# Designs tried in a protein design chat: VH-VL binders against Probable Brix domain-containing ribosomal biogenesis protein. Part 26

Target 1, 224 residues: Probable Brix domain-containing ribosomal biogenesis protein, of Pyrococcus abyssi (q9v200)
Amino acid sequence: MMLITTSHRPTRRTRSFGHDLERVFPNSLYMTRGKKTIQELLMEAYDRGYERLLIINVWKGNPLKMTFIKVHPDDWGYLGYLYLHGVKLQREMGFRGLNPIREDMPLVVTTAKRVGLDHLAFAQVFSELTTGKFVPRGDKSLLSIADKYNTDVLAVIERHPRGIVVNFYRLDVTKERAVGPLINVKIWIMEDGRRWDYKEAFGIKVKPRRKEGEAEEGARKDSH
Short names: E, the ipSAE of ESMFold2; O, the ipSAE of OpenDDE; V2, 0.75 times the mean of E and O plus 0.25 times the DockQ between their complexes.

## First folded at step 16 (VH-VL; framework fv_anetumab)

Design q3 (from u1 with light chain S91Q; at its last look DockQ between E and O 0.03; V2 from the best seeds 0.00; counts 0 for: pae O 7.6 > 2, placed apart)
Fold by ESMFold2, look of step 16:
Structure q3 (fold): chain C 224 residues (1-224), chain A 120 residues (1-120), chain B 111 residues (1-111)
Amino acid sequence: as target 1 above (224 residues)
Amino acid sequence: QVELVQSGAEVKKPGESLKISCKGSGYSFTDYWIGWVRQAPGKGLEWMGYIYPGDSDTRYSPSFQGQVTISADKSISTAYLQWSSLKASDTAMYYCARHSGEVTPAFDIWGQGTLVTVSS
Amino acid sequence: DIALTQPASVSGSPGQSITISCTGTRSDVGGYNYVSWYQQHPGKAPKLMIYEVSNRPSGVSNRFSGSKSGNTASLTISGLQAEDEADYYCQSYTSSSTLVVFGGGTKLTVL
């Protein structure tokens, strides 16, 4: 159960991504940001009984960051952040007008077969961020996993040459392929110190360090 | 029977190149990661990196990035560890090990090791 | 990054139980369930004893068990036998710097 919104002044693409997420996060709602502050959003999420607040940040007209916040009266706080290479919308994958999931079913988070350690670890992290159920893939099919856990929706963590991909299946729509959205993650950071960066993972040359220490990370944490 | 068989011991001088091998058999070689682990004499285990032979996705520990090359030839089910210029500090036992990544997320099958001795 | 912390040595008599600790951080042992344990006899390759904190591979004696609490994983060997004398290494996934980190190793002596 997630309340989904954007930074201020979202583009159509960002709103479309938010609605796509509403269609694959069970019992979740996309809400227009308007002029609301994060504090007002937290109050509204708590009043409506949501466990998470998700904020999609815009960069140069594209959704490039996802911020996850724990909603709790006594123990709320930031959980973590996904920085994106990009997204592919459901309509760009050939699917339009899917209905939100209204049944009480879990989001299952699993992996493609033969993934690396960092993908396996991210599947666990993504399940923590979304309140999804992490299920290790092994040799099991997606259909058998979905049947065992009584769900129609799976987030599948996949390999990518320069990132980690999250791809969504709606088995009530089709059993043949993912419906999306597709999320290509370049960096993820948890507030508890766990993190992943594609440049470190793939040995890509690191840009010169900023003179203000890790100012990029610090600035992003304060820009919600 | 699933096994990893490594090339024989090497005695080298500083500055020489070296390529050691690890041949997998009894399983689908391209479906599992092959890692390399160093153990200096009397010391512990150090992960150097691993490769997925199916598509050559290769990852290195930061401690070994740029110091060795990990590669594979899937047509002969063989992974390699290579130095362009050996140092005396490269003297160690080198193991290859299989890692599934998701089924048994551990190094479940180990080669017998290749002892590399570099002396001036 | 710093290797996972293990005691340098432990000892026990035949028939006793012993526990070897492996302490990391939230970025490795504490944050994930991808802790494994390896036994290594002198001059031999390591052998996987425990994976995913507490699972035993086929062929590993049920005298070996694993657990985790917070940032510390533990390997327990019950009913010690002379053949258990070896070096033991823990290993975890780490998300803070490298993919794989080993502990420094623990020499088990059976008295």
Scores: ipSAE 0.514, ipTM 0.796, lowest interface PAE 2.7, mean pLDDT 88
Fold by OpenDDE, look of step 16:
Structure q3 (fold): chain C 224 residues (1-224), chain A 120 residues (1-120), chain B 111 residues (1-111)
Amino acid sequence: as target 1 above (224 residues)
Amino acid sequence: QVELVQSGAEVKKPGESLKISCKGSGYSFTDYWIGWVRQAPGKGLEWMGYIYPGDSDTRYSPSFQGQVTISADKSISTAYLQWSSLKASDTAMYYCARHSGEVTPAFDIWGQGTLVTVSS
Amino acid sequence: DIALTQPASVSGSPGQSITISCTGTRSDVGGYNYVSWYQQHPGKAPKLMIYEVSNRPSGVSNRFSGSKSGNTASLTISGLQAEDEADYYCQSYTSSSTLVVFGGGTKLTVL
């Protein structure tokens, strides 16, 4: 579950983009930013039971960056950033009137067939950022994958001349075409400010969630 | 317009080799699987195999494995079906067909067919 | 062996509705709704009429519809016309073995 908002004073296009994302992320909600601080947003997200806060940053009237923040009372933090080369809105793709997904289903994240290591790495990252489920594509159809995981929504990572694109398929609407928004990602950055290393990611080593308990033991030893 | 154009009819003798072609146009040839389908005279459709021209990944029907070779030249948007030694039983219409997409394993575009006649 | 079974022939009068069945021998045949139907007129290449059990490609008449129950897919042609006289083939795909299979075909005669 994801709470979606924007930077302050968003353009109409950015707001539309936020609404479009609400329609493709299961059990997500777009909320007007207003004058709310990040702290207030996090509190609201937590109170509502969301696991992620997504902030769409605006530059020159267009979405520039997607910021993903973990919502946890004891572990608030930035997860990563997606720098956008551009977006295509649903309306620009000829789709209108899509309803948000309020049913309990996973966002399945997969790739186009025969993509490179970078695309696979990104797909994994994207799944982590969005609390989606990464599924290797292999030679399977998107429909097959969707049926297997009982979902109507797929995020498909595809090649693009200017970077990586994320297409969203809503199979309850159409099985033939991706529905917006289309997200064109130029680069992705981890919380530490470093670019995602695809070599590290391809090892599918999901970094074990740092057990909360190991950070406390290191601080006690130095006080002696 | 998206289309598949096949090579012309062939008349051969048993034991001869043959290579027929299927050229795609109007779409990205490397992004779609192409299948070959045999139809003997007065008989039904038989899937032989398919190839992904982008990387030449090829799959065969068990019935045709080792009997024919499917290949592609992506530089000229062409798929091929070939025999090293024809038999009289190879007499049939041969179709190439494109997969409809990644979601649907169906054939949405068909070539016009190539008639192969093998007789003594 | 993976096989799809169709009736050899069906017939109907103009304006009637007819149904052609396609039954798979395995549960994975036609699994995940991977059933397609093709129309073939004499001397012509097959034409895709239905994909994924019930979807029509652009340009295909709404008189053609598809359904599936268990291991049996069905093609229904409503308002039968003379031009519908042709051979019809069902087709499926096995995701596990990446195999394509055609039914034996059904000859439709319009009386």
Scores: ipSAE 0.014, ipTM 0.547, lowest interface PAE 7.6, mean pLDDT 86
ESMFold2 (binder alone), look of step 16: mean pLDDT 90; pTM 0.935

Design q4 (at its last look DockQ between E and O 0.04; V2 from the best seeds 0.00; counts 0 for: pae O 6.4 > 2, placed apart)
Fold by OpenDDE, look of step 16:
Structure q4 (fold): chain C 224 residues (1-224), chain A 119 residues (1-119), chain B 111 residues (1-111)
Amino acid sequence: as target 1 above (224 residues)
Amino acid sequence: QVELVQSGAEVKKPGESLKISCKGSGYSFTDYWIGWVRQAPGKGLEWMGYIYPGDSDTRYSPSFQGQVTISADKSISTAYLQWSSLKASDTAMYYCARHGEVTPAFDIWGQGTLVTVSS
Amino acid sequence: DIALTQPASVSGSPGQSITISCTGTRSDVGGYNYVSWYQQHPGKAPKLMIYEVSNRPSGVSNRFSGSKSGNTASLTISGLQAEDEADYYCSSYTSSSTYVVFGGGTKLTVL
């Protein structure tokens, strides 16, 4: 259950991305940001019963960053940032007119059948960020997983030459392909600007990363 | 020095099997995709597929799915392309190439392996 | 199965600037700015010239530049030299971002 909005003065494409996410996150709502402060957004999210606030930040007319915030009057806080290589919108994928999911079902987060440990770790974190349910893929079909957990929507973490992509499948619409949006994730970081060491958290041996591949924050910043 | 070295030219007959190799050196072999690209004589580049040696994730072009097998042995930093039964139409230059995250393109190429299939 | 369309040939005189276009279908070409350009001389392996629409790898001349507008990517070669005579291929990811596709190639002739 997520309240979705954007930074101030979002582009059309960013707004579209927000609407697309509304259609793949169960029981979520896209709301126009307007002039609302983060505090006002949090209050509204809380009053409406949402557990997460998602803010989409814009850079050069495109979604660049997804900011996840925990909604709680006594324990609100930034959970993390996803820096995006880019997105492919549902309309760009040939899908139009999808309705939000208002039925009570979980977002199942899983992976492609053959992925690295990084992808598994990311999938777990992504489930936490989105209040989804992480399910190890193994050799199971997406359909079998969906049936087991009584859901029509899956986020599938997949390998990409550039790192990680998130595909969203809505099985009530099509069982054959992802409906989008397609999210290309470059990096994800904690609120304090440090990259969360998810590998360490999951007991994965960390290799030194090349500094050159890290995304710089260039997106429009909200006043915190 | 980062490089990909491919096996030598092959001359085969239709119906024969073939396995060609691509050995990487000078970099972490398991952290990059290795792709195979076909180029028929006088024609353009055709992506066949690529493999991630770190976990053997393999993707094929729809045009080549079921026609060839891509594999890798990470212990010796080598990728393979193989046919169970060659056709005359398989006559081409075959390149392996590295594809990474930082540079999302084929930034390192092998020298190519010429495969000639004739009766 | 070529989803990217290139002109078959382009030509220019030394010192001129030339542009090679690469047009993809919206349905077939995916990924955010994942366009690459490769140069291939006769009898040689391809060489990466541009990646992510406009980035140059180390060692590539600044005479080579890339841009994109809509579904069309462009490679521009300024100050054309004899050595630039080669075949040029664009590349991108498919809509699923799991496959790679090449353009049909463009033969550049330096007059």
Scores: ipSAE 0.016, ipTM 0.566, lowest interface PAE 6.4, mean pLDDT 85
Fold by ESMFold2, look of step 16:
Structure q4 (fold): chain C 224 residues (1-224), chain A 119 residues (1-119), chain B 111 residues (1-111)
Amino acid sequence: as target 1 above (224 residues)
Amino acid sequence: QVELVQSGAEVKKPGESLKISCKGSGYSFTDYWIGWVRQAPGKGLEWMGYIYPGDSDTRYSPSFQGQVTISADKSISTAYLQWSSLKASDTAMYYCARHGEVTPAFDIWGQGTLVTVSS
Amino acid sequence: DIALTQPASVSGSPGQSITISCTGTRSDVGGYNYVSWYQQHPGKAPKLMIYEVSNRPSGVSNRFSGSKSGNTASLTISGLQAEDEADYYCSSYTSSSTYVVFGGGTKLTVL
């Protein structure tokens, strides 16, 4: 599905997040960034048959940005970006030692019940970023959705007072709760102009800040 | 069966306050968004905002942010649209409408509340 | 604050088919499948005719159909009847801070 890596000089937490994603994106691989350039990463992703390259960026020790790139030898390009309030790792949710998914199954992207239009829209966007399959939730259970689409893994888009949450279920591990990681999104931007910003959504006007885990204004991220 | 019933027509002067209501019945009120839509005389529909009564999550159109207040009292299955100081340009028909998830659209509409603001 | 473009008016004779267009951008009609259509008779509240581009709610005649191509959604009314004379509005989710945007409306006249 995707090749997952980080910015240069990642923290332990960022590497842990990358490995957690490897455990919930089917047929995906976390690869140490080292000194590799974007072009070298794209070549590696293409040679291994991945459709996406995901780069996790660090700010003040936290994984705060996810960059999604379409993999193609001649038609590659940036697809979109998630800017995060924060993450909760699988181990922080009580799960350790999960194996990556090597079976041929889709990532299903759905929502919690009773969400708003912005959650439905982000579920579509997240499925585009990840090559997942968007399935509207309605009144269906996660188990019934998983059975219909022959998968054990679902990304569930949830409401949050300050953002949009992505929470991962691995039904082969447990049917009773999410395994994580949990991703709290504050801004998402697609290269085609589609976007969402929590400050606009919740009517928040916030002065520029240096505090960890928060943007100073919509879509701003000081990174290279 | 499923219906939204709005409060009656209002005639007001500029500068007065106003709170109009929208009562839902025949369905689980807290499980659906309730939106407010303005229609000025002879004009089209304009989305003002909506609220999820279950937790009061509220979203506004930028044109109406800070101009009106949308609220709900889930104990009586009622949503509200409120002005602190009316303007003549607020003269319009105001609809409430239910917005679903399975049917992601405004599937049930109130009858409308005509608000007239003139000196 | 109209972001979706509709023709101001359309006319047709009883029994004919007509199509009303609704043009937006990749940030709304083109980017999402949350396009809906509403019928409004004079002095009445709007009524939902189509949601999610092409789905009809219960109780809406199959003479009404919806489609989308690129950034343009279309409402088609076949077998036009006198009762179809009304204003028609499209609506879409948008990636702007508004979340819901309506088209300017189309007056359908049945000749």
Scores: ipSAE 0.470, ipTM 0.789, lowest interface PAE 3.4, mean pLDDT 89
ESMFold2 (binder alone), look of step 16: mean pLDDT 92; pTM 0.944

Design q5 (at its last look DockQ between E and O 0.03; V2 from the best seeds 0.00; counts 0 for: pae E 3.3 > 2, placed apart)
Fold by ESMFold2, look of step 16:
Structure q5 (fold): chain C 224 residues (1-224), chain A 119 residues (1-119), chain B 111 residues (1-111)
Amino acid sequence: as target 1 above (224 residues)
Amino acid sequence: QVELVQSGAEVKKPGESLKISCKGSGYSFTDYWIGWVRQAPGKGLEWMGYIYPGDSDTRYSPSFQGQVTISADKSISTAYLQWSSLKASDTAMYYCARHEGVTPAFDIWGQGTLVTVSS
Amino acid sequence: DIALTQPASVSGSPGQSITISCTGTRSDVGGYNYVSWYQQHPGKAPKLMIYEVSNRPSGVSNRFSGSKSGNTASLTISGLQAEDEADYYCSSYTSSSTYVVFGGGTKLTVL
């Protein structure tokens, strides 16, 4: 139930990422941005019955940004943002030509079996951003979770030395490994004040301020 | 059965180094986070950080980042808290505690190690 | 550092019920269901009483219960007994720069 698009003038890699997401978000659509404004995108999403609008911002340097917007005719608003270290496409994981999911099934969001508090928190946050169903992992297998919740699609939050990873499984395709895309998150921010930053999490020193907001302002400017 | 046993009390002077230990037994040591919690005399509990001994993933409270080192030796099921140069303000009780990754809480606590730093 | 707010002290008579509050923000108590409560007697290590807002570990009396509304979690102790006299701390995950935060603690006195 997502309408997925990009900022203006996307790269081939960004378009591929959008299509990969279309293949793991049930009943979702990738739409070419063209010259459309945010207002026009919101109207399109509302008319098609989507609850979320996802905008993938293109590269300026490295990495991507994902912006999640609540769709509503009078009560729309920004929900949150993922800033990425990078992505790994389905084709880079060995999967080509997967069909979009046309059935009415949920996206389940869970974690790897052994994770930290930041992964548990992000799994909940990611489920809120995507309208997915957060299911605590425990010692359960992905197959047992998928069977209980009547789905073939799981987003699994995993550990990473420099970030938080989201990896997608399509159990109708294979039960042996993730199909992707893989998303490596460096920062996430919710409009309600919840947030996570890899520099804080891993104790990476911030650059002393010499020109106000140059490093942070550059990232924000490029999100347009 | 499941327990955390900490090293004994320490009396130190400012500027000295110190490494205190926390040995886990009765469970799979590498499958749980081990956290360190400070309690200054007459004060409340402060989370300092935790480590996942399975892969040495270590997280610190911002108040303690760069002030202490948390480490583990999984071959002897032991976590450590270390200072390179103690301050008088480091005088406190230090607890290690096992943190459930699935049910986020400190379910097993060590007995505590009293560290006294005085001139 | 963002600490959870608890009252400094509460008191009650044997047999009565008391409630200890733990107030945070949307970044911790309000935004997640990872509140836990600890009991600490003088000279002793803390003991886990409640986890995930309302769950009781094995061996903890059913006189202890937990709940949450908005940004405030509560520990309720019914049928107060002399042995309940202790310090009580809440704890939560926080979305800020720290991962675990404790409340300032509440001294419970059984009159």
Scores: ipSAE 0.426, ipTM 0.763, lowest interface PAE 3.3, mean pLDDT 88
Fold by OpenDDE, look of step 16:
Parts: sequence; C-alpha cells; structure tokens
Structure q5 (fold): chain C 224 residues (1-224), chain A 119 residues (1-119), chain B 111 residues (1-111)
Amino acid sequence: as target 1 above (224 residues)
Amino acid sequence: QVELVQSGAEVKKPGESLKISCKGSGYSFTDYWIGWVRQAPGKGLEWMGYIYPGDSDTRYSPSFQGQVTISADKSISTAYLQWSSLKASDTAMYYCARHEGVTPAFDIWGQGTLVTVSS
Amino acid sequence: DIALTQPASVSGSPGQSITISCTGTRSDVGGYNYVSWYQQHPGKAPKLMIYEVSNRPSGVSNRFSGSKSGNTASLTISGLQAEDEADYYCSSYTSSSTYVVFGGGTKLTVL
C-alpha cells in the first residue's frame, strides 16, 4: 500500500500523474499535498496503514522526481529516488476512466524479454520501492505470470534509448496494451548513496571528481 | 482571480527600442511558463517564444531568435518582450499567455499590447 | 518548415454541427496528442477551447469537442450558435524542438 502525493503547489499535469499512479499501484491513494509537512504525511500514512509514501517533485511544471519513503514509526526513511526523463499520462495515451485497484493483490514487477543486467537490477529496486514482487520474465507471457501470482497489474521494465521505461499492464482492462502512465526513468538512486548525482539530473554541470590520487602529488612537491 | 495584465499600446518610429510587460497575478508566477504571441493586423497567431520565470529558461522561435529578447522579473511577477531596433514590420498585437508543464496549452491570456511602428 | 494547415473558412447554420481540421506536415507535429484549439473573437484575446486533443477547460461548453486521427486533429462544434462565429486556431507542440506552432486559422461564419 502506498500513499501518493506531490510537492507543494503541483501543476495540473503533475496531479494527473499522481492520479494515474493511483490507478496502477494496488491499494494506493493519491492525496492532495496542501500545506502538509513530510512528517504530517508520514503520520497520516502510518495511521492509514500505508507502507510507502511517494512524493512526486515538480520541475518547470513537469514531474521530475519520484521520492519513495518508508513508512514506519521506528524506522522511517528515504528509500530511493527516481529522476524522470519524462512521463506519458494515461489521457495522453488515450486511456480514460480507469479505476483504482482496491483488491488485495501484488504489483508484479518484471521485465521485457532479453533485457540487460541493469534493467534486471532496476526491476528489483523498483519492486522494493513499490512493495511489489519481482518476477523474472524468462520466456513467460505476461498473462502467465499474472495468473501465477494472482494479480491483474504488472510493471514491465523496458529498454529505452534515454533510460529505463516502466510500463504498466492491467489485465482486467486490456491484455495486450500497456496502460498509463509510462514512466521514463533517467537515473535511479538508492539511499545508500551509490548513485547520487542530483546535479546531473537537474542538468547542472558536475565538476569532475578530483581523482583522490592527485591530491597526494601536490603535497609532495611543496616539501622539496 | 488568475490574470495576466499587459502594458499599454505603443506608438514608435523605426529604429527605436521598446520593452513591453506582462504581469501575472492570482497564481504562483514562478511555476508557469509565459509565452509571447504576435498577431499582425488581419493575420494569424505566431508563437515568438516562452520563458520560465523560476529560472529564466528561455526558448525562441527560429523566426524570432535574435530579433527580440524575452525576460522576466520574478520578484514582481512580470515578463518582458523587448526590441533593440523596431521595424515597420513589427507592427502587431502582442499577447502574453500562461502555460504549465510540457504542453503549451495557453489557458490564460493577457489583453494584448498593440505596437504600431510608423515613420 | 513545420506547419499546421487549416481551412481558411467554414460555415454552418444554427443548430448544425461543423468540423474544423488541422493537419500537420510532419509526424512529430502533435507528438503525443499535444494539440490545442483557440477561439478568437474580433478585437479579443484568444481563448483556450481544447487542450491535448480532446480535453475541455473549465467553463468551455460541451458543444466543443476535439479528436485526432493520424496527423489530423479536428475541432467539432455541435449545436452551432451565433456566438460561435469567430476565428479558430489550432496549435501543436513539437517535442523534438520544444517549439509551438499555430495553424493559419479558420474563420467560422454562422449563417
């Protein structure tokens, strides 16, 4: 279960994106952010029994970042960030009137066929962020996978020239077509800091990390 | 009420400089793009460019690149369109308009500024 | 040059339905359904009537509807009224160049 909200004063498109996510994450709720603090949101999420808080951050009127926060009274914390290269809304894809999933079922996270190791790794991370279940695709059909795990909703990780794409399938609506939103992820960052490059995500020129080895050579020259 | 209010009509001579303004109110000015649209007398709409006041990111139509300057002062919720040297062909109605996100659907328009350039 | 083509003029009688077409010269014109329609009365600023092909802003009559097929977007006005007499412009966003393009406009006359 996931509580979904936005940064303060979201654009219409960002709100729409939040609503779209509500329709593809089982037992999730989109809530208007208003003036609520993160702490207040976490409390509310906890009181309502949600395990994750998702905050959609806005940049230049568009969804820029998805922030996943663990909801736990003793162990709340940021789990990870997805920096978005773009999104396609359901309405942009021609889908309207999709209802949220209120039945207890897992979000199955899988990949397209013949994906690379990076896509597999991302799929695993995405499952952790969303409390979904990662299932290796192999040669299985999406329908077969869905049946096995008794779910109507799948997140499929696919290749994209500019990053990783997440498509959502709802088999109760259509078996052949992805339903929105389409999420194009540019960068994913986990809380352990392994890939923290927020500057690149914002198009800010990152000064090249001084190689640790060049600092030692400068100190030796001054001692002669 | 959300609105864009533009500066008044201008009468200029060729070669003169001009700066017209568009002031936003009733919304967060830094969260929306401001576009400028030209309409010559009896002609259609022409997109000139747009600016994001939050960081002053500016984009121009190729037809207007180098011909005009678009700027914004977020402290007073105002966008500007300026010419260094006006031409008779610059005679037109100029509109500012607001849009959000990637989709340039202009949902709020200024009342327009008529610029007349004549010798 | 990226261009949107509209008919110069369309006419209809009160109560009729009329359609205005907007055709892009390139496949990237209109992208993921970023077509908007504007109504402009003489001496007035344009008004947004449709955005993203088929969505109506608040306050716009349900007589106005939008659709798209291939590279052609269409504005349909049902139950035509005298007040609908105006110029109509389509616009599109070019995702590749981040540019906005307007159509040439269509003059609607109510007979």
Scores: ipSAE 0.121, ipTM 0.685, lowest interface PAE 2.8, mean pLDDT 87
ESMFold2 (binder alone), look of step 16: mean pLDDT 91; pTM 0.940

